Miniprotein binders against USG-1 protein homolog (usg). Designs and how they scored, part 1

No score or structure here was measured in a lab: all are predicted.

Target 1, 336 residues: USG-1 protein homolog (usg), of Azotobacter vinelandii (p96199)
Amino acid sequence: MSPAIDIAIVGATGTVGAAIVEILEERDFPVGQLHLLASPASAGKSVSFKGRNLRVKSIEAFDFAQVRLVFFAAGQAVTRQYASQARAAGCMLVDLSGALPLQQAPRVVAEVNPQVLEKLEAPCQVTSPASQVVALALALAPLRPLVRWRHLGVTACLPVSSLGREGVAELARQTTELLNGRPPKPRFFDRQIAFNLLGRVGDSDTAGHTGLERRLVEESRQVLDAPELKISVTCLMAPVFFGDSLSLAVQASQAIDPSAVRAALERAPGLELIEPDDCPTVIGDAVGQDVAYVGRVRTGVDDACELDLWIASDNVRKGSALNAVQLAELLIKQGR
Unless a header shows other numbers, all headers, positions and changes below count from the first letter of the chain.
F, E and O are the ipSAE of ESMFold2-Fast, ESMFold2 and OpenDDE, as the mean of both directions, binder to target and target to binder. V2 is 0.75 times the mean of E and O plus 0.25 times the DockQ between their complexes.
[cut] stands for letters that were removed.
Atom coordinates printed by the task and the answers are left out, and those that the model quotes come from them; centres of patches stay.

## First folded at step 1 (miniprotein)

Design A1
Fold by ESMFold2-Fast, scan of step 2:
Structure A1 (fold): chain B 336 residues (1-336), chain A 90 residues (1-90)
Amino acid sequence: as target 1 above (336 residues)
Amino acid sequence: SPELQEIRQEVDELRKEAEEIKRELDRLGDPEKVEELWERIYDLLRKALELDERLEKMGVSPEELRKAYEEVLKLFQEADRLMKEYNKLS
């Protein structure tokens, strides 16, 4: 049993931050003092933790020397502003934003590459990768001994909750407007999202790729330990409140045995394989669960060297908050 | 504001209905009642969507807006969680 650790959660009022609080309690993480931090506008709220009401504090006046572990769940700008200050105070960091350089804060999925944590310098800093990377890494890592990856195609269908509360509110509002025979009035999105698909999440660069798509490429290569893997990514916004849905197309250098693939996925930690005649969905299977669901395991129609997979995963729990807590558990277990 | 107090009351009513649906789900031994549960879950989701539209029309303070928004988000999360539980039954 590890000794109690004083913790700060940055972005505690966000969906992911709130889930971290929940999961720390559910898993009986050895929490000493818990400090809930948010922007000044969000400060003053109360959050229940182990039967106590904790008041959310403003981050701007917080003394990080009070804690040993900090979760950053408030986006890239906040992580960039405060991470160095927290680390200088001696804190271990678990970042969910992706703002920290891959060399300094490696991307780790607890079931895939936990050995990376053993080589970190104190005070350790680690990044929980994008929720889509967590999901695809859980499915692809068990297949490494069976296939030599050459190309990976990713179509990631993101829930509106991936953009926070405003995304959730907008989908709800537009749906109500349309059901009442009124035209939608986009406020957060620049167009209708209800009953639609938006082929881009975030702004594209001059080459046409979004920051999220580039993040998925870089983080997948690191987590899978496949620096030469060619990756094509499209992230789209689906009219779905919660849950990531991914279509993966893997090109290997040799013919794939789909029975061996199914056997490996069935034994894989953090995954549940759905029967061959069925397909997981975010609502029906993944949302609220601590595992990712995989199905539709098949070779390419015309190519035995191609493997196609479908994944449904909870973007908030296993995709983000749960992985972050599992990383923290591994760090304290290693005496860090 | 009086309008915000009205929406808070509707949120409280939806939360009570969600809790009743949860209790019925926990006591469900009859598959024929699953259809009624589904109808109630959908009604809860639609009411949460209506509350979000009403928040858009209300000129509430930033603090009041965030509290109301968090309550609406909890209803969506609860509706999704109940739909997940319902799907396990079926």
Scores: ipSAE 0.000, ipTM 0.268, lowest interface PAE 11.8, mean pLDDT 84
ESMFold2 (binder alone), alone request of step 1: mean pLDDT 72; pTM 0.652

Design A2
Fold by ESMFold2-Fast, scan of step 2:
Structure A2 (fold): chain B 336 residues (1-336), chain A 90 residues (1-90)
Amino acid sequence: as target 1 above (336 residues)
Amino acid sequence: DSEVERLKEEFNKIREELDKVREEAKRNGDPETAEELKWKILFLELKAIELQYKIAELTGDEEQIKKYEEELRKVEEEIKRLEEELKKLS
């Protein structure tokens, strides 16, 4: 028996926040009062929940003592501004932004490292990792008994929706303008994204790495419980509305049996293996689904100790909102 | 045919998601959010039509192939209309 829990969702009008509302309803999560919070400019909008229209409130004056659980789905700046206030009120936090330190709010993927939640002191604070980390962890964690990782190479092709609604609108505008023979007029991106690839997402630090690339390295090591794993990451922006696409190259200590790898992936929770001569795509397979898709499982051309694979995953559902709800379900199930 | 049955199951899942998003769009009171949901609806419609087109190709149904080619063209026209609406927003 799970008692009803009063919940706040910060960023309820955003793509991920709206998906959290939807998934709480779909999974019949034991919601008491649901408080939908957004910036003052976004307050007053309505969101449907269990056949009722709930009005979105401004976060500015919200009393976090009214709730026991808070989802932060409004980006790093908002999490940094309000997390301490929610903590002081005694709330459990599920953050999706990555703004909270790894030591205070560990990264958890429900199918991979749920045991981490058992060690947390009340009130629990946990982070749903970057959607790309959720996807790669679902594919790599089942392989731990078969493959001892030494190095992981990640090329992550991000959808414009990873930057929010403005990213989606701009790709649509630029595509239409170019198809009608008009020059693109970037408003949100600094340059053309339609029919192009942008080799970085976000600003580079002095060493040339973006915050997202550093996040993928740190979160992958923690989620996979592989602190010594060397990781190379490039995140690029693709002219794709929704869905993460990842190319992974894993270097192991021993020769890899690709048949054993395929068998392990076929049994893996949260994952679907596509037939050997095909590969999943975000539009054809992953978008709208609650599992990540893996394909192109093969050893390196010249190295039997290398495993190469391709992943397509919904960045909003399984990559973000669904994992966050599953973490909340696990916390509630433990009586926390 | 197992491939045809797989595509039919995928179509049913996309149709269910499309119905949910359409219902959400009807209940939403925010013009900006409503516009974003229109784009999501459009892309789910594209996926649904693509699956129906693949089923028609595999079953050799020439009438259905022509039907879904025309539906794809209509969705492309709707993209152009929504683009004009988005330009007015900012």
Scores: ipSAE 0.000, ipTM 0.159, lowest interface PAE 15.9, mean pLDDT 84
ESMFold2 (binder alone), alone request of step 1: mean pLDDT 78; pTM 0.701

Design A3
Fold by ESMFold2-Fast, scan of step 2:
Structure A3 (fold): chain B 336 residues (1-336), chain A 93 residues (1-93)
Amino acid sequence: as target 1 above (336 residues)
Amino acid sequence: DREEIEKLYEEAWRLLEEILKMIDELEKAGDHEKVKELQKKLEEVQRKIEELENKAREVTGDPEAIQEAEKLVKFADELMKWLEEILKELEKR
């Protein structure tokens, strides 16, 4: 029912960009012309879309007046460089990088706060939050009527794919090198990641927090509509190719009924609850799926006001590309 | 039996980590020929762990699922035996 819309994907050769192309086809998004954009070094690659090979073009010479919707999936620097140009050409923007200010490009998870899209002025710009925020918001938003949040603790175990194809290649290379008796070559990490855990992702500021940790705090507050919620975050890098794993500890104002929590999670859109005695994993459950998995629903050992949850979710699909496409679907239905 | 497969997989990874630590000690000793032999065995073990994980994800509730589960248990048992043999060999050196 929606008219066809001409689209550009910036970062089309990256992991998330490629997933956006796939999901647009899988969901029969009303695509008119599809323009695949990348750096000059990545231009010339071909990508299949609806049985046709589309050539990837350099972003440097691209005329954004040719399209009405742009997905930015090429990191913060590229979004900062090109977003204003695209918007001046009249394009709607869906950014995945987090480079745009929260008040100008609000963070939206399709199942959680879609009403935010109704408040956007044309040409609309919106941000798909960090994949970890998508996952935790899917689990926590259904609990709003049951739990008055006072504090949220987040331990987020990130896959190497959160650094793109280079992160994936480095874990594979280090694993092969170690198994063949060769020293690993740390590149995007401070040290060896294969068979290890790195307690920090990115550089710390003077207070000891990374940019990603600060992003999770600010985006979670906005998506959950909880500006006074106190949040502590540790993001670590795990030796896994794909999938976010999160441990959440929620402090509430009163004692929590875990049975009521489980019932709410069972009904939650975009979420699958597993048995209390079972634990979802990224490999066994989440990777390749379009829902997040939640398990280990329990109250604190010594605190009935604490709720502990474990989440596994696909960082590329539901955590990023799928949410971005769902936001675009909502924008085109609302705007036309 | 998914529980049994998961336990065997977890134990295989634990043994693999111990073996990697022992390989570091052998490399420092300069026994290059033996290290290369053990590395080749670890490559085989790694491939079996990956195969086991992929097969566990494919198990369904049909009649073929029973046969597939039996194959996965057999693969896990063979993997555990190989890891034990490698570990014992490393301990002797």
Scores: ipSAE 0.000, ipTM 0.105, lowest interface PAE 19.9, mean pLDDT 82
ESMFold2 (binder alone), alone request of step 1: mean pLDDT 69; pTM 0.576

Design A4
Fold by ESMFold2-Fast, scan of step 2:
Structure A4 (fold): chain B 336 residues (1-336), chain A 84 residues (1-84)
Amino acid sequence: as target 1 above (336 residues)
Amino acid sequence: TPEQLEEIKRRVEELLKKAEEAKRKGDEETAIKLLKEAIDLIKEALELAKKTGNKELAEEVEWEALFLEMELYDIELELKKLSK
């Protein structure tokens, strides 16, 4: 039995923040006092936790000395504004935004690289990677003894919930308007997302890459402990509310045994293999679950050294909130 | 009941259609009034959805509540733009 710990959740009214509250209760995490923090505009809402209604407070007036662990689930700007204040108060941090430098707040997936937590300087700060990185790392890490990676190609189809409640509301509104014969008026996206695919998520830099695509490259290299791995990434926005869908193409230095790959994936923690003759989908399999789903394990059409995989994962639970809670569980078990 | 939720959704759609027409004609005051009426109806529908005692309807009511909450957010955002 671990001793109770006082916790703050920044972004408690967001999709991921709310999921952290739910998962802390579901897993019977040893919560002392739970402080739910949000912007002033979102303060005053109530959230149920263990049969009690907790009122959401404004982050602006919050004294971080009241807590020992802080989850940052409110985006990069909020993490940048408050992380140093929380750390100065002696808090352990679990960031989900990716705003903290990789060297200072390493990216950790509980099933992949938990040993990184043993090396952290107190007060510990860690980052839960982008949900797409959590998903691909769960699938690729078990393959390390079988496959020497040279190049990784990633096509990531993101749900509108990856952009928060505004993204969800916009897809719902556009869908309703189109089905009622009315033209959609984009308010959050710069164009129609309903019944469409947007080949970019966020703004491109001068080289044509988005911040998210660069984040996936950097975080994947760190989590997989593969600093020399060449990675190509395209993140697109799909007209789906929840769930990440990924197509991975891995180039290896040797011919791949797909049967050995399937066996490794079948034994992998945090992962379920769906085969043969079936493909996981976010709606049918992944959404609401605490594991990522992998299928379509095959070698390249013209190259026995290429491995192709399809992944469906819950972007909110396993991709974000659950991994963050699992990191906190590991930190507490280490007495940090 | 599901019939009450469906009726409220239909009335919200009518109000939004009328608000869009008023906005198109430059009648901003009428558009604001209609959007406020839509917000009140959606809030009523959300309270009604939460008061369901039949567990058999829980999943359908949860989906209805999700769409109403998303619509409420959109209308409140639009009201803020108009009432500036």
Scores: ipSAE 0.000, ipTM 0.157, lowest interface PAE 16.6, mean pLDDT 84
ESMFold2 (binder alone), alone request of step 1: mean pLDDT 75; pTM 0.675

Design B1
Fold by ESMFold2-Fast, scan of step 2:
Structure B1 (fold): chain B 336 residues (1-336), chain A 108 residues (1-108)
Amino acid sequence: as target 1 above (336 residues)
Amino acid sequence: SPEEIRKLVEEVKRLNEEAKRLFEEGDPEKAWEKLYEALQLLDEAMKLAKETGDEELVDEILKLAYEVFERALEIRREGNLEEAKKLIEEAKKLIEEARRKVEELKKS
């Protein structure tokens, strides 16, 4: 038997938290005791794990000394409130919120930069980056030997599920209202999202950038080990329930061979190339899958030094929960 | 757990009967609300059932999904076309998942 490890999942009733529970079971992770934690309002619900019903408990009263590994899947405020307490108890942390400093909890994508985990000091802390960063890193990391990046342009079309179950409910309600000839009444979004596009996700700072856009820049540089790479990011909210869709434009220092790029992407772990006559979509290809899909590999219309890519990826599984579990698997393999 | 799944199955049956009654009483909007609630519970029940390997539970869920599908089709025939189309598409997805799980269990 592999040594069993006691685990806590913070945010166990959320979409990503529930997916972590499911993936731990699917991958036969060596779970000892599993503690499901949530806000007081969500406590008392039950979740199935390996044929047993586990009761979700309030995080407020939880003793982190009971566990060795904690997944934080409840947003930045909760991670900020409880991470130090869990660390003081000796827990390893896998954070999905991005609230922990990059120096303390480096961003890691299992297929891209797993060697970073070897340098972590106890108690080990690691962050699964934003789901969009997971997707773009899977596509761009295999290209490092072929393409010297100067600039990266990212247009990320986010699903409403990126804002949780309330975002999903709002798109469903607005769609129903419009189909029944009623004006939409936004309750969660500040305007109509159904049959629309919102050019911003979250609040802008004084320079016009959102926290998510800054996170994508910061995390992409670290994951790709490209601290001087210039990155432009726009995150859009799309009328899509699940799945990230990304348009990438990479400016290189030399002319790009698209055939060599396609060959590298075909061999890339965690990635599937859809070509030549079609392109991936979140609904048709990516949602529910454990790989990111890439297509539309082409050079710029008037610039042989530009590479353009289209990516569709599951924001919940590979983009978040699966990467987090893979990071935990790697930490355990290292005897940490 | 099997007990949790059976509880969801019972609630779906209740909602399906309530939807039928509401539709017959001339309240199609509330009937649709109950059918959508039933579909959500069926989806939850199917997710739980996939881990049990219990062919009988999966078959019960599949049967209920067909009943919801048939009721939506009945409403469609009587003039509530847009609501019926949406519910039919949602029910089809659940039926496809249930059918796939039944075939997996039979091969085991």
Scores: ipSAE 0.000, ipTM 0.110, lowest interface PAE 21.6, mean pLDDT 83
ESMFold2 (binder alone), alone request of step 1: mean pLDDT 78; pTM 0.776

Design B2
Fold by ESMFold2-Fast, scan of step 2:
Structure B2 (fold): chain B 336 residues (1-336), chain A 109 residues (1-109)
Amino acid sequence: as target 1 above (336 residues)
Amino acid sequence: NSEEQLKKIQELVDEAIKRIEEARKALEQGDTEKAKQLIQEAHDLLEKALKIAKEIGSPEAMERVLEALYRVMEFAVELWEKTGDKEFIEKAYKIAWEVMEEAERLRKS
């Protein structure tokens, strides 16, 4: 077994940070000292870990030389502010924000491209991709030997938890307001999300794409080892607390055998195929699980070179926190 | 008859609201396990009331269920803010969705 290592979790009071704490305990990760770090406003809270209550500390005065591994789960600005300091102290980094450059902190999904970790230079830094990229990579990577991709269309329906605790609280609040005949008072979203769909998550650039949509394009190309793949992405916000739902349309250079595709998906690690008679949903299947669910595997209505499929995945667990912990497990197994 | 069923719904609703008030007091006193037990009891009562309301299919029955649903959902959010436990928000949202589906069915019929 690996010797115990000292760990820091940045963003420990957030949805993903809290899930990392839970998963480290559930998987019996060899944790030495666990340091829970947050903004000064969130400091002083207590979190239970393996029968002990740990106080959340402010990141501002933290000495990263105390730890060997840091999880960054507090968004892009915090990762940009502290990652260099942690790396200078000799820490391995697992970032979930996507703030680090792809060439310096490669995007890795444990079941898809773990070999990337073997070639990292010390001190190692790696990024867990956007949760939607984790989900689509789990479904598409097993198909790489069977299908030569030309184009990928992605419609990603995001849960409000993808924006943290405030997103979850606001959907709940707006739902109760509307059911009681009260006008919604958006605090976190700029408009009603309850019983609605928002066609954009975050601000658009001059070309009309959001930062998340551009992130999905670049991270998918790297994780799938498909730099030439053309990708079209729309990310929308759904009135769903937890779970990513994705519709994928793949254009291949050859006619697709859906039976061969189904067979490959059935054998795929980290994935469960739901067929026939059922379609996976986030509430019914994916939330709380450690695998992504795929279904509705079919060719295009009039194009045998098109493959369409549907994915439901837990955005907090497998999409984020679990993948990050699995990356840490692989790094430790390598002797750092 | 429908009048007797409406009375039964009201009794279940009133009892669910009482459980939520007890849960709030338990949470204020730091007894999170008792608070979780009481909100589960309120949720169970709410599900029973919803089942009867669906059988009746009346706007008045559904309005009574919504009163308890509002209180359960508000406390589920409060419990989650204090404990991080999302279970009861998810359970309350599932009931809210069923209420919305039933309201849409009644409107279209």
Scores: ipSAE 0.012, ipTM 0.346, lowest interface PAE 8.9, mean pLDDT 87
ESMFold2 (binder alone), alone request of step 1: mean pLDDT 83; pTM 0.819

Design B3
Fold by ESMFold2-Fast, scan of step 2:
Parts: C-alpha cells; structure tokens; sequence
Structure B3 (fold): chain B 336 residues (1-336), chain A 97 residues (1-97)
C-alpha cells in the first residue's frame, strides 16, 4: 500500500482541474490532504471529494511546503509563475500547461513512454502533453514495430472546452442566438464559431504556425521517441463542446499491412478499435470515457506506404486529467 | 467595465506569452510586433483607467522593454519574464475584484 500523499491542484475550478479531483476519487489515489487552489476570485467555492466539501483556497499565499505533489491545470502563465516555487519547496510536479521546458519536464503518456519517469531526478517534474498528443501517441506508439515513420500529417479538430469554460459558454450562447434568428456577437472568440470551423487556434507566428501547433510537433517527437520525424499539423476549432477529433496521415518507408495495424491497435492499452463498419465520434463514443477510440484504418488511395487513421478522444479525461493522474500513480510507485 | 478591463488584460497577457515564444525561436521582429500589440491593449486599459498609477507605470515599463529588445540588450529576455510575473499578479488582483 502506498503511503498517503498531500496534494495541491492548481486550477481546481477549471474543467481539467475539476476532472483531476473526480479521477483521484474514482481511482482511490492515496490522497492525504487535498488542497484546491485557484485565483482569488474563485476562492471560497466548495468541491466535493470523498463525501466531504473542500474549500478552494487562493494560490497567492499558499505554502507549497505543505504538499509533496502539485498538479498544474491553470494554463501556461500560472505554471510559469509558481512551478519554481513549488519545486524549491520539494514538490513533485505534474504540469498540464506545457510551459516547462521539454528537457526539464519531459512529456509522458502513461501507456507509451512511462520509462522516462524512472530517469527523473528528485524533485521530479513531468508534463502531461497536449490532449491531442496523448490521443495520437496512443494510436501511433503500438505501430512502432510495424511502421517506420517518415512523415506524420495531423489535422486536429479541437472542442471549445480546450479553451476552458469561457469557450463552452460562447458556443452555447452563439448557437442560441443563431437559432433565435439573432446574429452572433463573438465575445470570447474573434468571430462566429457556431456552425463554423476556425482554421486556427491561437495566433500565428511569422511562419504561420500557432503555439499549439508547434507544441504538438515538439511533444509528439519526444513522446514517440522520433526526433527526426517530420510533422505537419493544423489545429482547428470545431463547434463541438467536448472531445478531440483527429485525422492522421502517416507516411512510412515501406508498404503497410492494414490487417497487422488493426491487430496491433486492438491489443493496444488505452485504446479501443472501432471496425469495420463504424467510425468513432466524440459524442457517441469518446466523451466520458477513459480510452481513446480509433477507426477508419486504411492505406492511402494511391500509396501503400501511407496509413490513414481517425481518432476520437475525451480531451478532458484521457487527453488531460486521467493521464496526469496516471503519471502521478507511476511516480508514487517508484518512490517505494 | 471591470469585466472589460479583465478581458483586455487577459488578451494582452496571451499576446505577451506569444512574444516570449517568438523571442525563444530567435524571431526578434515577430516578438517586437507582438510586444507592441500587447502595449496597445495596455494603453486601452490605461484610457479606461486614466488615473491608475499602476497602469501608467506598467505602460512605461513595457515601452522601455520594447526599446531594449530593439537594441538587442542581452538581459531583455529575462526582463520580459520578470514583467510577465508582474502582469500575472495584476491579473489575479483584477479577478479578485
């Protein structure tokens, strides 16, 4: 039995932070004291944990020496501001924001590259990758023995919840406005998202790439242990509340056997294969689940060296909060 | 409104974070453009709160920092990080209210 560990969750009132609380309870994680941290404006809210109401505290005056493990689920600026302070207090860190350098806080997907955790020096810091990277890594890692990757094309259709509660509220409001014959008034997004597709999430740099797209490239290479893999990525915003939908096009150096690929995916941990006459969707399959769903396994129309896949995954649970908790579970097991 | 000021501040901080990323990539011109975009938003916040001495000092610091980045000051990147910490503190205070 692992000893009880005192935990802080930064961003506890956000969508991912709240999911971490729920998953810690569902999995009987050995929680000692649980400290729920948020901005001062969110302080004083109550969250249920194991039949008790816990008060959310302001992060500003929190003493990190009170805890041994911190989850950062409040975005890049918050992680950047508080991570060094928490680490100096001796805390292990699980970051979900991607703000920490890849060399100091490696990206880990529990089913894919857990051996990376064995190499970390105390106090350990690790990053749960972007939810899209979690999803694609679950599908591609099992194929490593079968496919020598040369190029990966990713089209990632993001839910509005990837931008938090404000994104969810905006899609709901715009949808209601349009269905009532009123023009949408974008407030959180700079344009209409309801019944639309936005070909960019966040601002582009001078080369035309967004920060999220660059993050997907860097994190995918590290998680898949494929530093030379060429990756093309487009992240778009879909009028979908929850769930990542990904289209992957993999170019290999040899002809691909789709039957061998399907067999490998069927055996893969954290993944469910939907074949042959069905296609997974975020609403119908993935949302609320702790596995990613893969389907539409096929070779390219004119290229036997190309593999095309479709993935649906819960961006909040398996894509973020569950992976973070699984990383914490692995870190604790190593500490005995 | 207070909600409008908070939204503008959040938007400015996001652009500031993009400037930091461009700086790390060696895109000096892109970073300067983003810092100037963030400054315009802070100037809008100042217009909405013309007698706030904290906002006035913040805009001044941002202006000085942009000039340091333009001249290639080797400590400019560290100063951009230091100012981001200050921006985050101000944002938290705005959310409190």
Amino acid sequence: as target 1 above (336 residues)
Amino acid sequence: SEDQVRELFEKAMKIWEEALELMRQGDKEGAIKKLEEAKKIFEEIKRLNPDDPEIKELVKKIDELIEEVKRGDPNALEKVYELLDELFRILYELKES
Scores: ipSAE 0.000, ipTM 0.093, lowest interface PAE 24.1, mean pLDDT 85
ESMFold2 (binder alone), alone request of step 1: mean pLDDT 80; pTM 0.766

Design C1
Fold by ESMFold2-Fast, scan of step 2:
Structure C1 (fold): chain B 336 residues (1-336), chain A 81 residues (1-81)
Amino acid sequence: as target 1 above (336 residues)
Amino acid sequence: GSREIWIYVRGSDEETLKRVEEIVREVAKRHGKVEVYVEGDRLFIHIEGLSEEEIKEIAKRVEELAKKLGLKVEILIRKED
């Protein structure tokens, strides 16, 4: 129903960028011309889209006046360098990096806060939140009428794909080296990741928090419309190729009815509730799917005002690329 | 210097991914060291110790196979340190 739109994908050779191409085709998004952009070192590759062979171009030479919608899937530095240029050319932006200020490019999860898109002035710019925020917001937003949140504890176990193809390559290589009796030689990580857990993703600031942990706090507050919610976050790196695994501990102002919580989660868009006698995993349930999975719904051992949840979600699809495409669909549908 | 190649495949089912793995291993056995990983509906193939000509041959054959099987394939070529 919408007219065709010319699109650029920045970071098209990355895992998320490639998934955006795939999802645009799967959902029959009204794509006019599709421009695949990457660093000069990654330019020259070919990607198939709707039976066409598209060559990846260098972003350095690209004229953004050729397109009306840009997906930024190449990390914060690239978004910071090129977003203003794209916007000056009249482009709508969907950023996945989190580099744009929250007030200028609000964080939106399609099932949670799509009404935010109606308030934006053209050319619109929006941010798809960190994949962990997409997952937790899908589980917590349906509970707002049932639970008054006071504090949220988040332990997020990130897959190596959250750091791109180099992270995937490193885990695969270290695993093979160790299984063949050879010492691992870290190249991308500064230590062994295979059969290990790294308690930090990225560098800590002076207060001991990483940029990702601060991003999760700020984005969760905005997406959930809970500016006073106190949030504690630890992001760790797991020896897992794909999929976010999250443990959420919610402290509420009143006693929680777990049956009402389960009923709300069962009805929640973008979410699938696993039965109480089972637990979702990234490998067994979430990877390759377009919904997040929630399980282990239970109150605290000693406090009926505590709610604990376990979430498994595809960090590349629902956590990133699919949400970004859904945001673009909503913007196009609104005639923006 | 040596080159390495990463092949990312997404298939509709495990049987299709297994067939792709077997064919890529057959192609690559004449070239470098082959490492294969499967996670969900995703297949990763890593080959290292290759010449530039060997990489071009492997990439061409993998792309032809993907077209025949209707699979999404992405190939990353990197220079080894």
Scores: ipSAE 0.000, ipTM 0.338, lowest interface PAE 12.3, mean pLDDT 85
ESMFold2 (binder alone), alone request of step 1: mean pLDDT 68; pTM 0.585

Design C2
Fold by ESMFold2-Fast, scan of step 2:
Structure C2 (fold): chain B 336 residues (1-336), chain A 81 residues (1-81)
Amino acid sequence: as target 1 above (336 residues)
Amino acid sequence: SGTKVTVEIRGDDPEAIWKVLYEAIELAMKYGTVEIKVDGNKIELTVEGAPEEVLERFAFEVLKLAEELGVKMTVTVEEKD
């Protein structure tokens, strides 16, 4: 129903960028002209959209005045380089990289805090949070009336696709090498990831925290509107191609009723509760789906004020590309 | 000697191919000894060392996986001679 809008997707040949193209088609988003942008090395590739092959263009020569909406799905360095240029051309931005300051480009999950979009001045910019933040916010936001949070513990098990196509290729190569009796030859990771766990994703700062771990803390506080919530977070790399798996431990000020929690989760938008005694998995449930899955709802072993949850979510679709498209849909309904 | 199952995976999207390979490897490891060969854009997964009925079950599960993921797979079951 909204008028057609001309769109650019930066990072169109990457995992998330390609998913944005697919989801725009699936949801019949009112796309006018679609411009697919990538590095010069990736330019010239073709991507299918509505039965046509669109040629990927180099971002270096692109005139942003040609479009009204830009999705940034090419990592932090590219967003830092081009975001100001796109805004100066009058473009509305949906960033997935997290490079933009939280105060200037607020983090929004469509089911959780969409009212934030109503307060933005044109040309607005908004950020889709880290995929792990999308997943945990979908689970925790509906619990706000039932649970007064004091502390949130997060263990996030990331898929190699969170590092793009090279991460996927590396796990596949190492797996084939090991299954054929050959030692793995790491090229993208500095060590074996196949049949292993890496306790860190990205480089640690002097205090021992990674950029992703700090991002999860900052974005979770903003999305949940809980600026005083204390958050402990560890992000690890799992030998999993796609899907985020999260263990959450929530400390509350009052004893928790797990039956009331289950009832709230069953009614929550964007979320599906698996049977109380069952556990969703990324490969069995979440990958390819547009909702996050929650299971293992229980109170702490020794603390009725603690709530423990397990989440499986598609890091590419609901965790990233779908949320970004939903934010764009909301912005268009507001007249931009 | 014995029955073996060979799965050939082909496609235009390397990411989709590797995702299918991952799921096929997880299935295959439940059924027997696995050998994987990668040659450019072609991947062969060979499973052997299990009874015929078990390997037929593996072939069935792989075909269900192909339908679920919308990917073309060729499955060949070879008897001992």
Scores: ipSAE 0.000, ipTM 0.245, lowest interface PAE 12.6, mean pLDDT 84
ESMFold2 (binder alone), alone request of step 1: mean pLDDT 70; pTM 0.602

